# VH-VL binders against f9vpa4r286to426, part 18

Target 1, 141 residues: f9vpa4r286to426
Amino acid sequence: VIEEIKNAERVIVIGAGTSYHAGLYFSIELNRLGINSLPVIASEYYNVRSKKGDLVFAISQSGETIDVLQGIRMMRNSGAKIISLTNVIESAIARESDYKIYMRAGPEIGVAATKTFTTQLASILFILSVLKKENLKKMEK

## First folded at step 5 (VH-VL)

Design b10 (framework fv_zimberelimab)
Fold by ESMFold2-Fast, scan of step 5:
Parts: C-alpha cells; sequence; structure tokens
Structure b10 (fold): chain C 141 residues (1-141), chain A 123 residues (1-123), chain B 110 residues (1-110)
C-alpha cells in the first residue's frame, strides 16, 4: 500500500462528510511530502478526470457510501488503482478496491461523525509516519 | 410519504422456508443514503435485528440467524425480501421491515418502520 | 435473553419524571455514540424517539431526552402524560458491526 502511494502520479483522496475532512488532512500532508494529491468531496466525484497512473484513496467507514462507491467505479473504469480505508471487510467499497486497509474502531467517545474522524485519523497518521520515514531515508542517502 | 408494507404468509409449517416481502412506496430503495432492514418481535417479547441490505447488494446478518437467512432486493419492484430457512416454532413473531440511515457513515438508527406482519410457525 | 439490560418496568404519575436505563459493555453502549430509543404502543410498530444518544427526530416532544455515562444510556421522560404509557426499547451499534436491542421496559403512568 505504501509503495503504491509513493509511486502514484497523483493520489485522489475521496470521502464524504467527516471522511472527506480526514481525507483533506491526508491530501495536504501528502503534498507536503512531495506527493501530488487531490482531495475530493464524494458527492462531486463526477467532476474528477482520472487516468492510468492515478491512485484513488477512498475513505468510508461503512464501506457503503454511495458517492464514494460510484466515484471509485468511475475512476477505476478510467484506469486508476483503488485503495480503500474502511472498517468492514464484506463492504462494497472494500470488495471493489485493489488494496484494502481496515481499521477497527474500538472504544471511543463523541457522536457518529467524531467516531469516523478519530479512527480514520489514526490510520492516516500511521500511513504518514511510514511515508515520512521513507522520505528521511532518501535524504540521508 | 414514505410507506413500508410487509407481505407474506401468516402461517408456515415447521422445516419450511418463510418468505416475506417489503414494498417501499414514496421513496426509492435504490437510494444510496439508506439501507433496508428486517427486525422481528416474538409475541410478548423484545425486538431482534435479523439483517440489513444496502443499495449495493451488501448484506449483513445477525450471527445467530446467518446460516438460515437471506435478504435480497428487487429494485425494479422497489421491494426487498427476507428468506428464513428451516423454520421452527421459535420463529413465530411479528416481522417488521424498516429503513436505516447510511448517508456519510450514519448507521445508528431506524427511522421508518412497516406495521409488521405476524408469522405463525405451526403444523 | 437481551444483549442490553433494561429494567422490566418503571412507573410514574402524571407530571412526574422517570428515567429508563440501558446498560451494555464497552463494545456497544460504552464504545460508541450510536444509542437509539424506540417507543411501542400496544398493537403498533416501534417509533424512533431518540438517536445517537441524545438527538430527537422532528415531531418528538422535548419532554423526551437521552444521555449516556460510561456503559449506561438513559432515556428521561419529563412531565409524564397518559399517552407515554408504552414499551421502550434501547438499541446500540456494536464493535462487531451489528445491532442489539435491550429487553424493553414497560412504562405505566399512574
Amino acid sequence: as target 1 above (141 residues)
Amino acid sequence: QLQLQESGPGLVKPSETLTLTCTVSGGSISSGDYYWVWIRQPPGKGLEWIGSIYYSGSTYYNPSLKSRVTVSVDTSKNQFSLKLNSVAATDTALYYCARGYSYAEYRPYFDYWGQGTLVTVSS
Amino acid sequence: QSALTQPASVSGSPGQSITISCTGTSSDVGGYNYVSWYQQHPGKAPELMIYEVSNRPSGVSDRFSGSKSGNTASLTISGLQAEDEADYYCSSYTSSYTYVFGGGTKLTVL
């Protein structure tokens, strides 16, 4: 999954609601690491032009968010590879992704939106930590 | 506006398959904002979630019923259905169909319910 | 047997307040803010009263309120009225991505 992110021509991060906000943070941090990234509000997926070489990072805790599913289907049809971040193994988004990252929510506090954001941020921070280590290694040569 | 109506047999013999259908009117089961649910209630007892289906065709089942239950959707008829295999007297219950809200990760509640249909399992 | 624990019955007089508890574990009520409450009158389908612990759907009286502390969620009904007499069920999402209900509480008014 890390190698796919590092080697993508562009990482399109798609999500809805709080998943979009987690994705926006991820996209900003990817750009800071020199990885070209575009955050996409799932409901606006139809405005995105994707192609071979693009990687879609799809965030949906349920794995059933319709605009995310439609977005990944359109972008996969255009040649993009799909990574999903979801909690549910049997979900539609997970089944239709090339690479899958699962997060187990565990105990938490707050409302539904807070739950989604917390678990997704933890996953994103872990991915970013691995990417930052790779970046440091390259600088040390 | 939105109405859900259960239909099926009132009496089923032990060991047979129970088939129930929920007809949705005033809304579309193809809408990705919602998922569709079967819940049952034995007479004088509490509620038990049976299973859910999403517009995508993904199904989720109560583990205690998973080996016997199938939920399916027919978008052309705006209906979803429950098949429960190998029924026993303990499956006698009011069966409800309901709508769950799934937009942008919300999964916590059922906002519209059918009136319920009583299914008696007896010879 | 129900997954969530509710008292079998509670009672109150018109104008009083009552509280119904719903106790689970850290893998359901304590782990998430996905607690809902349903009211069921005899011969009728359940009706949503509270969702996500403390939110009310449009049309539900503000006499109904929900809260949660640790592994216990609570439904409070203030200014009791005769029409509040019903069965009340709590429900929660679980860490296994399923839904569980409480055993139900019969509220008697007067």
Scores: ipSAE 0.296, ipTM 0.752, lowest interface PAE 3.5, mean pLDDT 85

Design b11 (framework fv_zimberelimab)
Fold by ESMFold2-Fast, scan of step 5:
Structure b11 (fold): chain C 141 residues (1-141), chain A 123 residues (1-123), chain B 110 residues (1-110)
Amino acid sequence: as target 1 above (141 residues)
Amino acid sequence: QLQLQESGPGLVKPSETLTLTCTVSGGSISSGDYYWVWIRQPPGKGLEWIGSIYYSGSTYYNPSLKSRVTVSVDTSKNQFSLKLNSVAATDTALYYCARGYSYGDYRPYFDYWGQGTLVTVSS
Amino acid sequence: QSALTQPASVSGSPGQSITISCTGTSSDVGGYNYVSWYQQHPGKAPELMIYEVSNRPSGVSDRFSGSKSGNTASLTISGLQAEDEADYYCSSYTSSSTYVFGGGTKLTVL
């Protein structure tokens, strides 16, 4: 899913409540890495114009957040690819996504790093760490 | 003024199927803001979550009951129902229906409960 | 059976404060800010007292407060009154997208 994120024309990060705030952080960090990203409050999904080449990164702990589900359906119909970050394999959002990342147990990168119990933020930090490592690998010092 | 009302048989024989219905009044069961829940309480004991159904049609069940339980919705009657197969004496309990709040990312608490209906499993 | 640990009973005198603990794991109480507390009087359905660790529904007395530290959530009732005598249950969402309840605590106001 790292390649999908790196190759997207734009990464739309959609979430509600605390997932939106985690997504906002993710979107800001993606832009700092040179990846064009737009954070979207799920309740305002109907104001988003998406197209082929866009990648939607949908964050929902339950996988059942109605505004996120409606948002990904609308954006998929416009040609966007969908990545979901959820806790629940059987959830509607996971089932309707092209790529699925599950928050379960959090990332297993260092014992101390898994001490936080906010799994959505931990998962985002892990994805960002991989993206940053990819960039460093391609650059000379 | 939202009200939830359980209905069904008070007595079920071992090995039979228990069917309970919750009638919702003062609100719509078709709202995406809410999910609908069954919870039970054996006499003198604590609460046990049975299962939930969401606007999407997704159902979630207590793993200990998953092989025997089905939750469904009838939007035309503004009702949701519980079917529990192969009942045993250990299924004797007060059965409650309740509403969960699903607006925003996730809000897993139950704000309105029915009065409860006692189901006794006995021959 | 419940997965969360509560004391079986707690007692206090009118005007006193008491605290009821609810201990789980990093997969439930410790992993999410989604702990709720329910009050049950004899012969009645449970009533929501606290949601999302520390929030009160409209109509619930400000004598009731909730908090969480690590894997343990707490319900505190200040200025105890006779009508607070009831069973109290905690509940939490889990990493498996299920719900667990505590075993319940009987509060006696002496």
Scores: ipSAE 0.246, ipTM 0.714, lowest interface PAE 3.8, mean pLDDT 85

Design b12 (framework fv_zimberelimab)
Fold by ESMFold2-Fast, scan of step 5:
Structure b12 (fold): chain C 141 residues (1-141), chain A 123 residues (1-123), chain B 110 residues (1-110)
Amino acid sequence: as target 1 above (141 residues)
Amino acid sequence: QLQLQESGPGLVKPSETLTLTCTVSGGSISSGDYYWVWIRQPPGKGLEWIGSIYYSGSTYYNPSLKSRVTVSVDTSKNQFSLKLNSVAATDTALYYCARGYSYGEWRPYFDYWGQGTLVTVSS
Amino acid sequence: QSALTQPASVSGSPGQSITISCTGTSSDVGGYNYVSWYQQHPGKAPELMIYEVSNRPSGVSDRFSGSKSGNTASLTISGLQAEDEADYYCSSYTSSSTYVFGGGTKLTVL
């Protein structure tokens, strides 16, 4: 998943509501690392023109967010690769993704906006930490 | 305050198409925070989800009804509509429109409902 | 026909507590924390009482509480009042990205 992110011509980060805000943070940090990234609110997926070389990072806790599903289908059909970040194994979004990251595979105890954002952010921070370490290795070489 | 109001014919003949419209007032149908739903309730029975729509036009349908159902949205009129083809007596029900919450994901609960409209399928 | 199992009726006296069960499978109630409860008075539309297992919408009395254990969700109404007399429906999200409802429970306050 790290290699796909590093080698993408552009990383499109798509999500809705709380997931979009987590994705916005991810996109900002990717740009700070020199990785071209575009945050997309899921309901506006139709405004995005994707192509081969693009990587879509789709964030959906349920794995069933309708506009995220429609967005990744449209972008995949245009040649983009799809990575999903979800909580639910075998969810629709996970099934239709090339790469899958599960935030937490077990059942959730009460879904609250604060907990949703924190869990998504933890996953994103981990990915960013690995990307930053790879950048350091590259510079030291 | 938000209000949803169903409208359409109270009586439809077997084999015809049922068309219902939900008018949303006190809130915008074009909000990304909400999705819009049709639910029905046959007299004396429980609730059955029919389908859902987002203002972008994205739809999801109950698989048991998918071949007969179309849900559409008209953002300029702040309305969404249900078309149910080839109706039969078993389609007799109270039809409700409702609002679902979309925050981080489509949340599977409905916080505002219309008052319902009775549709009788009879010759 | 309903996918989730509820008792057809329950009854209680004013001031008592009652519990209504809603049983599904690991593909709905057991698989997700997306159980909702709706109250329906005769001739009226359903009203949301509980969402996401245990959360109350603003304006819903704290006498109403929800919980879940395995494949069974429960709605508990404490301090029963005459106006609580209604039909109660549970609902859950499913692994097929659909919604299922229970058959409904008629609550009588005697």
Scores: ipSAE 0.006, ipTM 0.568, lowest interface PAE 9.7, mean pLDDT 82

Design b13 (framework fv_zimberelimab)
Fold by ESMFold2-Fast, scan of step 5:
Structure b13 (fold): chain C 141 residues (1-141), chain A 123 residues (1-123), chain B 110 residues (1-110)
Amino acid sequence: as target 1 above (141 residues)
Amino acid sequence: QLQLQESGPGLVKPSETLTLTCTVSGGSISSGDYYWVWIRQPPGKGLEWIGSIYYSGSTYYNPSLKSRVTVSVDTSKNQFSLKLNSVAATDTALYYCARGYSYGEFRPYFDYWGQGTLVTVSS
Amino acid sequence: QSALTQPASVSGSPGQSITISCTGTSSDVGGYNYVSWYQQHPGKAPELMIYEVSNRPSGVSDRFSGSKSGNTASLTISGLQAEDEADYYCSSYTSSGTYVFGGGTKLTVL
């Protein structure tokens, strides 16, 4: 999954609601690491021109969000590879993705936080930490 | 005005297959904005989720019923159906169909319910 | 057995406030803001009263309110009226992608 993100010509991050906001953070941080990234609100997927070389990172708690599913179908048809971040094994979005990352709910975190947003963010932060290490290593050479 | 209406046999014999249909009026079952659900209630007892189906064709089942349950959709008739195999007296219940809302991000609650249909499993 | 724990019954007099609890685990009630409450009058289908912990559908009285603390969600009915007499069920989405209900609470308006 890390190699796919590093080798993509562009990483399109698609989500709705809270998932979109997690994706927006991810996209901003990817750009700071020199990885070309475009955040997409799922309801506006039809405005995106995708092609071979693009990687779609799709975030959907249920794995059934219609605009996300339609977006990945459209972009896969245009040649993009798909990575999904979902909570539900064998959901439509997961089944139709080339790579799948599942959110793992841990112990209760607290009354002010939802486990869903926290696990989305934790997954994103982990991916970013690996990418940052590789970027730093590259700069040393 | 959206309406959900359950239909099927009121009486089923033990070991047979129960088939129930929910007819949707005033809205489209193929809309990706919604998912469709079966819920039951044994007489004098609480609610039990049976299964859900999404426009994508994905189905989700209560693990306690998973080996006996199939939910399917017929978009040409604007209907979705429940098949419950090998019924026993403990399957006697009011059976409800309901709608869940999935527009934008997932919203797991049931905003419209049918009136319910009583199914008695008896010899 | 029901996955979520509710008291079997609760009672109050007109004008009073009552609260119904719904206790689950960190994999359902505690893990998400996806708690809903349903009211069921005798012979009728359940009707949505609260969704996503604290939101009311259009047409539901503001006397009904929802909240959550840790693994316990609560439905509070203020200014209790005779027509509030019904069974109340909580429900939550789970980390395994399923739905669970509470055992139900019979509210008696004395």
Scores: ipSAE 0.246, ipTM 0.737, lowest interface PAE 4.1, mean pLDDT 85

Design b14 (framework fv_zimberelimab)
Fold by ESMFold2-Fast, scan of step 5:
Structure b14 (fold): chain C 141 residues (1-141), chain A 123 residues (1-123), chain B 110 residues (1-110)
Amino acid sequence: as target 1 above (141 residues)
Amino acid sequence: QLQLQESGPGLVKPSETLTLTCTVSGGSISSGDYYWVWIRQPPGKGLEWIGSIYYSGSTYYNPSLKSRVTVSVDTSKNQFSLKLNSVAATDTALYYCARGYSYGELRPYFDYWGQGTLVTVSS
Amino acid sequence: QSALTQPASVSGSPGQSITISCTGTSSDVGAYNYVSWYQQHPGKAPELMIYEVSNRPSGVSDRFSGSKSGNTASLTISGLQAEDEADYYCSSYTSSSTYVFGGGTKLTVL
């Protein structure tokens, strides 16, 4: 799933409420790594024009957030690939995603981080740590 | 405002299927902002979650009941229903329907409840 | 039947403050800030008093407050009144995407 993120023309990060704020952080950090990223509040999904080459990173703890589900359906129909970050294997969002990441027991990033952050943020921090390590290797060339 | 009303048989025989219906008024069951829930309470005992159904059509069930339970919606009647197979005396309870809030992100609390309907399982 | 532990009963006098505990595990109460409290008067359906640990619905008295520490959530009722006499149930979302309830606490106002 790291490869899909690295090779996307644009990573659209969609979420609602707390998931949107986790996604906003993720999107900002992706841009800092040179990966073109757009954070989207799920309720405003209809304002986004997606296309082939786009990757949607959908964050929904329940996997049932209606605006996220409608957003990924619209964007998938426009040619985008979908990655979901959810806690629920049989959820609608997970079932309709091309790639799936589950958060039931987030990776242990660090004692302090685990205590202060949600499972969504822990998962995002892990993904970012892998991307940053790979980015450093490329810079060393 | 929103009102939920349970209906179904007051008495069901052991081994039969219990069917309960919740009629929603003052709001649409087709709204993607909400999910719909069944909860029961045996006489003199506490509350037990049975299952939930979302706008997406996804259903979630209490693992202890999963093999016997089906929750479905009928949007034309603005209703959702519970089917519980192979009932036993231990299924005797007040059955409540309730609403959960799904707008934005998971909101796992139940803000509106029906009055409850008593179901007795006896021969 | 109940997965969360509550005291069976609690009592207080008018004007007093009382607290009801709700103890779970690291996979429910300890995992999420998704604890709700419901009040049930005899013969009536439960009514939401607190959601997401500490939030009150509109119309619920500010005498009701919620908190959580580790695996234990608490409902506190200050300025106790006769009409507060009821059964109180806590509920939590779980890491298995299910719901669990406490066994219930009968509050008696003496």
Scores: ipSAE 0.324, ipTM 0.758, lowest interface PAE 3.2, mean pLDDT 85

Design b15 (framework fv_zimberelimab)
Fold by ESMFold2-Fast, scan of step 5:
Structure b15 (fold): chain C 141 residues (1-141), chain A 123 residues (1-123), chain B 110 residues (1-110)
Amino acid sequence: as target 1 above (141 residues)
Amino acid sequence: QLQLQESGPGLVKPSETLTLTCTVSGGSISSGDYYWVWIRQPPGKGLEWIGSIYYSGSTYYNPSLKSRVTVSVDTSKNQFSLKLNSVAATDTALYYCARGYSYGEHRPYFDYWGQGTLVTVSS
Amino acid sequence: QSALTQPASVSGSPGQSITISCTGTSSDVGGYNYVSWYQQHPGKAPELMIYEVSNRPSGVSDRFSGSKSGNTASLTISGLQAEDEADYYCSSYTYSSTYVFGGGTKLTVL
């Protein structure tokens, strides 16, 4: 999954509501690491022009968010690869993704956040931590 | 304006299969913004979620009922149905169909309910 | 997960305020802001009163309010009226992506 993110020509991060905000954070951090990234609010997926070489990172706790599902279908049909971050193995979004990451952890629940949001952030922070280590090794060469 | 109406047999014998349908009017069952739900209530007792079906065709079931339950949708009739196998007296309940939200992010609450249909399991 | 815990009954007089509690675990009530409350009059289907802890659907009186602290959600009804007499059920989404309901509370308006 990390290699796919590192080697993508562009990482499109799509989500709705709270998932969109987690995705926006992820996209901003990817750009800071030199990875070209575009955050997309799921309801506006139809405004996105995707192509072969793009990687879509789709965030949906339920794996059934309709705009996310329609978005990944459209982008996959344009040649993009799909990574999903969901909580549900049997969900439509997970089934239709090339790579799957599940939010199967017992994160500490913050007083100002739901378990869903904190689990999404934990997953994103883990991915970012691996990418930052890779970036640090590159800088040492 | 949106109305949900349950229909099915009022009496079912033990070990048989119960089939219920929910007819949706004033709205489309094909809308991806919603998911459709079955909930039951034994006489004088509380509510129990049975299962849900989404636009994608994905189904989710109460683990206690999963081996016996199937939920399906018929978009041509604007209906969705519940099939419950191997019924027993403990399955006697009012059965409700209801609507949930999947617009944007998953919204776990039910805003419209049918009036309920009583199913008695007895010989 | 275990069913949510509600008191079997509560009572109050017209004009008073009453509160109904709904206690779960960190994997349901405590883990999400996805608590809903339903009102059920005898012989009728449940009606949504509160969703996502504290939001009211259009048409629901502002006398009804919801809150949550830790693993316990609360429904408060102020300015109690005769028509508020009903059964009240709480519900929560769970970490296992299922739904759980409370046992129900019978509200009697004296």
Scores: ipSAE 0.260, ipTM 0.750, lowest interface PAE 3.9, mean pLDDT 85

Design b16 (framework fv_zimberelimab)
Fold by ESMFold2-Fast, scan of step 5:
Order: structure tokens, then sequence, then C-alpha cells
Structure b16 (fold): chain C 141 residues (1-141), chain A 123 residues (1-123), chain B 110 residues (1-110)
């Protein structure tokens, strides 16, 4: 998953409601690491032009959010690869993703974030920690 | 210390292919932290983004020019180039090369520009 | 693909403050914090003045500041000086992974 994120030409982070805000944080941090990333509010998915080389990171607690599901289907049809971050094993979004991370079964860190600590944010923080560590190794003399 | 320098023909005939090269000095184009950009400016008019290329070879083009444009890199010469096919008088412009920064915060901006080269499309 | 909207010209006197607007849509200026501003003196290449809406590169005077509200970004120049007379262009990243520029604003210092 980490390799897919590192090698993507662009990481589109799509979510709705609270998941969008988690995704916005993730997208901002990816850009800070030099990874081209676009946060997308799920209801506005139709405004996004995706292509081969793009990676979609879809966040949905239930794995059934209709705008997220429609968004990933549209982007997959344009050649993008899909990673999902969900809480429900074998949900629609997870089933239609190339890679799937489950919040309860995925990597966990006992790290508190700012105001709200959620399983979504814990998973994102773990992914970011691995990416930051890889980035530091690359820049060390 | 980083400098970009455009080079190519000053005059091109309609229907021909325009080829421009940007030579980078004081830095490497083979770094994954950067992308390389072509921008043009018709005389007395505004700036127009033409296209960008990343070290990986990934390219992004202005939709209005996409059918006519190819951008490529030559890491052995520390250069990147623009090919614009089927030129017309409306392609007359100053052509700039520039560097985009892809590492850290706020990366989609152009921090270093060449001086520009004037290309006139005329018979 | 369409250019961002800027006023064609703006003018001010030395010591005054002026503001140049740059209006786009939710798919560019409104959607991202990736607005940059460039200054172009006659016969010269553009120079980066502001990136990421409000950040200044080292060497750019703190008289230059940037902001954004909704679909409109703004460049403000305080303590206007004769040397500020130039064309100013905004630029934004788009939801299509492309870049668009504004039409440019000619600043005249009277």
Amino acid sequence: as target 1 above (141 residues)
Amino acid sequence: QLQLQESGPGLVKPSETLTLTCTVSGGSISSGDYYWVWIRQPPGKGLEWIGSIYYSGSTYYNPSLKSRVTVSVDTSKNQFSLKLNSVAATDTALYYCARGYSYGEYKPYFDYWGQGTLVTVSS
Amino acid sequence: QSALTQPASVSGSPGQSITISCTGTSSDVGGYNYVSWYQQHPGKAPELMIYGVSNRPSGVSDRFSGSKSGNTASLTISGLQAEDEADYYCSSYTSSSTYVFGGGTKLTVL
C-alpha cells in the first residue's frame, strides 16, 4: 500500500462528511511529503478527471457511502487504482478496491491526534508515519 | 544558482513542428522532488500553461494543446524539451521553461523561470 | 482551461495599499490552497511573489501578502513603491491536475 502511495502520479483522497475531513488532513500531509494529492468531497466526484497513474484513497466508515462508491467506480473506469479505508469487512467499497485497509484489522498505533481520535485517523497517522520514515531514509547522507 | 535557459528557432513556418529545449544548470532534473514546465505568453497577452513533466516521465498537458504537444526529458544533458505540432500564427509567443516543486508544503508553484525565447510563426 | 478572472488594471500612489483579485471556481481557486502570484516587469520573465495562497519566498518584501475567500484569491501590496509597477498574474492548480493563469493585472504607480 505504501509503495502504491509513494509511486502514484497523484493520490486522490475521497470521502464524505467526517471521512472527508480525515481525508483532507491526509491529503495535506501527503503534499507536505512531496506526494501530489487532491482531497475530494465525495458528492463532487464528477468534477474530477482521473487517469492511469492516479491512485484513489477512498475513506468510508461504513464502506457503503454511495457518493464514494460512485466516485471510485468512475475513477476506476478512467484507469485509476483504488485503495479503500473502511471499518466493514467485505463492504461494497472494500470489494471494489484493489487494496483494502480495515480500520479494526488494519495497522494500529496507540497515538492520540489532536481533538478527535478515531480509527480512521489512527490508520492515516500510521500510514503517514511509515511514509515519513521512508522519506527520511531517502534523504539521509 | 539554479538557472534555466530556453533555446530553439526564432521563426517557424505554419504547419511545421516547433521544438524548444530548456537547459538546466546549477541543479539536476533527475531529482524526483521536481517537475518541469513549459509556459507561453503571446506578445502583449497573458501567461498560458502548456504542459509539465515529472522525472518519472509522467506528463500533463493543457487540454487546448494536448493533441499537438509532447514534453520530454533528457537526463544525460540535464534538459527537457517541448514539441508543438502543426503550428499556426496564434502560436507566436514568448516561450518560458520553469521548475515546479513537488516536495514539501504548497508544491504546485513555479519557483524558477528561464528568460523566455520568442517564437514567431510566419511564412 | 479558462483563465482566472483578474481586473485588467489597477493604480495607486506611493505609500498606498492596493489589492488585486483573482476569481475562479470550486475546481481551482476555491478547491485548493495552491494559488500563486507572479510579478512581471516589462521585457522580463515572471518572478514568484506568493505561493500556497499566502506564503512568501525568501527575498520577497513583506509588503506583499496573499489571502483567499471562497473562489477569490487576493494579492495586497502595502506601502506602494514605484518599483512595484508591473503586471501581476495569479495561477491555480485545478481538479484536472492542470494549471490555469489569470488574465493579468497591470499595476500603475502614479
Scores: ipSAE 0.005, ipTM 0.500, lowest interface PAE 17.7, mean pLDDT 82

Design b17 (framework fv_zimberelimab)
Fold by ESMFold2-Fast, scan of step 5:
Structure b17 (fold): chain C 141 residues (1-141), chain A 123 residues (1-123), chain B 110 residues (1-110)
Amino acid sequence: as target 1 above (141 residues)
Amino acid sequence: QLQLQESGPGLVKPSETLTLTCTVSGGSISSGDYYWVWIRQPPGKGLEWIGSIYYSGSTYYNPSLKSRVTVSVDTSKNQFSLKLNSVAATDTALYYCARGYSYGEYLPYFDYWGQGTLVTVSS
Amino acid sequence: QSALTQPASVSGSPGQSITISCTGTSSDVGGYKYVSWYQQHPGKAPELMIYEVSNRPSGVSDRFSGSKSGNTASLTISGLQAEDEADYYCSSYTSSSTYVFGGGTKLTVL
């Protein structure tokens, strides 16, 4: 997943509601790392012109958000690769993604309950931490 | 105006399968912005969510009922249905169908409800 | 058996304000904006009063307001009227894509 993000010509981050705001933060941070990124509110997916070389990072807690699903279908048809960040393994968005990141913890209820209120942001921060470490190592070499 | 109407048997024998249908009028069941839901209310008790079906075909069920319940949709009739297997007296309830808003665009809630249909499980 | 906790009953006089609480966990009520509230008059289907913690549907009086602090959501009804007498249910979406309801609160307007 990290290599796909690093090697993309452009990372399109799509989400709705709170997922869009998490995605907006992610896009801003990706641009700060020199990775070309476009945040997209899901309801406006039809305004996006995507192509081969683009990577779509789709955020949907339920994995069933129709505008996100239609957006990834449209962009996949234009040649983009799809990464999903969802909470639900069997969801439509997860099933239709090339790469899947799940926000769910294992079967440990106490740990899962603590993570749920920050799952999208926690997942994004983890991805960013790996990307920042790679960036720092490159600068020092 | 959108309206939902439940229909099915008023009486079912223990161990049999209960089948209920919700007819949607004034709107399309094929609209991707919405999902469709079954909720029940046993006499003198509160509301219990049974299951939901999305435009994508994905279904989600109350874990306490998951082994016995199936929700399906028939777009040609603008209907969705509930099948509950191996019924017992504890399944006696008013059964409601409802419409929900899709997740992510709008947070989940039920904005339209049918009037409810009483199902009694008795010998 | 994982229902949300509501008081069984609450009462008030016309013109007063009352608050109904709904307590869950960080995986439901404590999540971002998962809470909705429903009003049920005797013999009638439930009607949506509040969604996303604090939003009112078109046609719902501004006397009804919702809020949340930590794992507890609250429905407040100001300027109580006789027609507010009903059962009130809170509901929350969960992190596992399921729904839970509170046990219900009977509001009596004295």
Scores: ipSAE 0.133, ipTM 0.686, lowest interface PAE 4.8, mean pLDDT 83

Design b18 (framework fv_zimberelimab)
Fold by ESMFold2-Fast, scan of step 5:
Structure b18 (fold): chain C 141 residues (1-141), chain A 123 residues (1-123), chain B 110 residues (1-110)
Amino acid sequence: as target 1 above (141 residues)
Amino acid sequence: QLQLQESGPGLVKPSETLTLTCTVSGGSISSGDYYWVWIRQPPGKGLEWIGSIYYSGSTYYNPSLKSRVTVSVDTSKNQFSLKLNSVAATDTALYYCARGYSYGEYYPYFDYWGQGTLVTVSS
Amino acid sequence: QSALTQPASVSGSPGQSITISCTGTSSDVGGYNYVSWYQQHPGKAPELMIYEVSNRPSGVSDRFSGSKSGNTASLTISGLQAEDEADYYCSSYTSSSTLVFGGGTKLTVL
């Protein structure tokens, strides 16, 4: 999913509530890395014109958030690729995404990292750490 | 005020299919912010989650019941339903419908419950 | 049949504090902050008392509090009153994206 993020013409980060705030942080950090990014409040998805070359990064704890689901459907129909960050395997948003990242799939999560925002932020920080390492190695070679 | 009301047969014979319906009033089943749940309670025993359905149509079932359970939604009637196949005496219970909240963050708890309907499985 | 362990019964006198435990594993109670507690009076549907370990819905008395340590969640009722006499159930989210309940605890106020 790192290559998709690096090669996107624009990364649209969509979420609702606390997921939107995690997404806003991600979008700001992507722009600092030279990756064109737009944060979108899910309820306002209809204000966004998406096209081929765009990558949508959809954040939804349940994978069932209706405005996020409708937003990714609209954007996919416009030619965008979809990456989802969700907590639930086989949720609607995950099933309708081209690439899937699961926050709670696999090993147990420690007590300190169980709050939704913290878990989403941890996943985002990991993705950013990989992108930053790739960027540094590119500069050195 | 939101209200949930269970309805269905009070008696079902072993091996038959149990069908229960939950009617939602004072709120919309298709609001998009909620998911809808079936829970049961055998007389004198504890609560058991049966399954959940989301606005998207996604269903999640208790693994112990998954082979026998189907949950569906009818937005035109503001109802959701439970079908439990091949019932046995151990399926005798009070059956509750309930509402969960799911918007932006997952909330695996139930803020509104129906009054419950008793289903007895007996010949 | 339930996955979480609760004491079958607890008792107390008016004005006292009691605590009800709910023990699971690192794959449910220990792994997530999605523990809720329900109060059930005889002949009535369950009512949500605590969600996400320690949060109270509006309208629930602050005599009710929730906490968690490791694999055990606890419901504490302070200033015990006659109307608190009921069955109490815990529930938790699991690593398999399911929901499990405790066996229930009968609270008797004497």
Scores: ipSAE 0.034, ipTM 0.645, lowest interface PAE 7.2, mean pLDDT 83

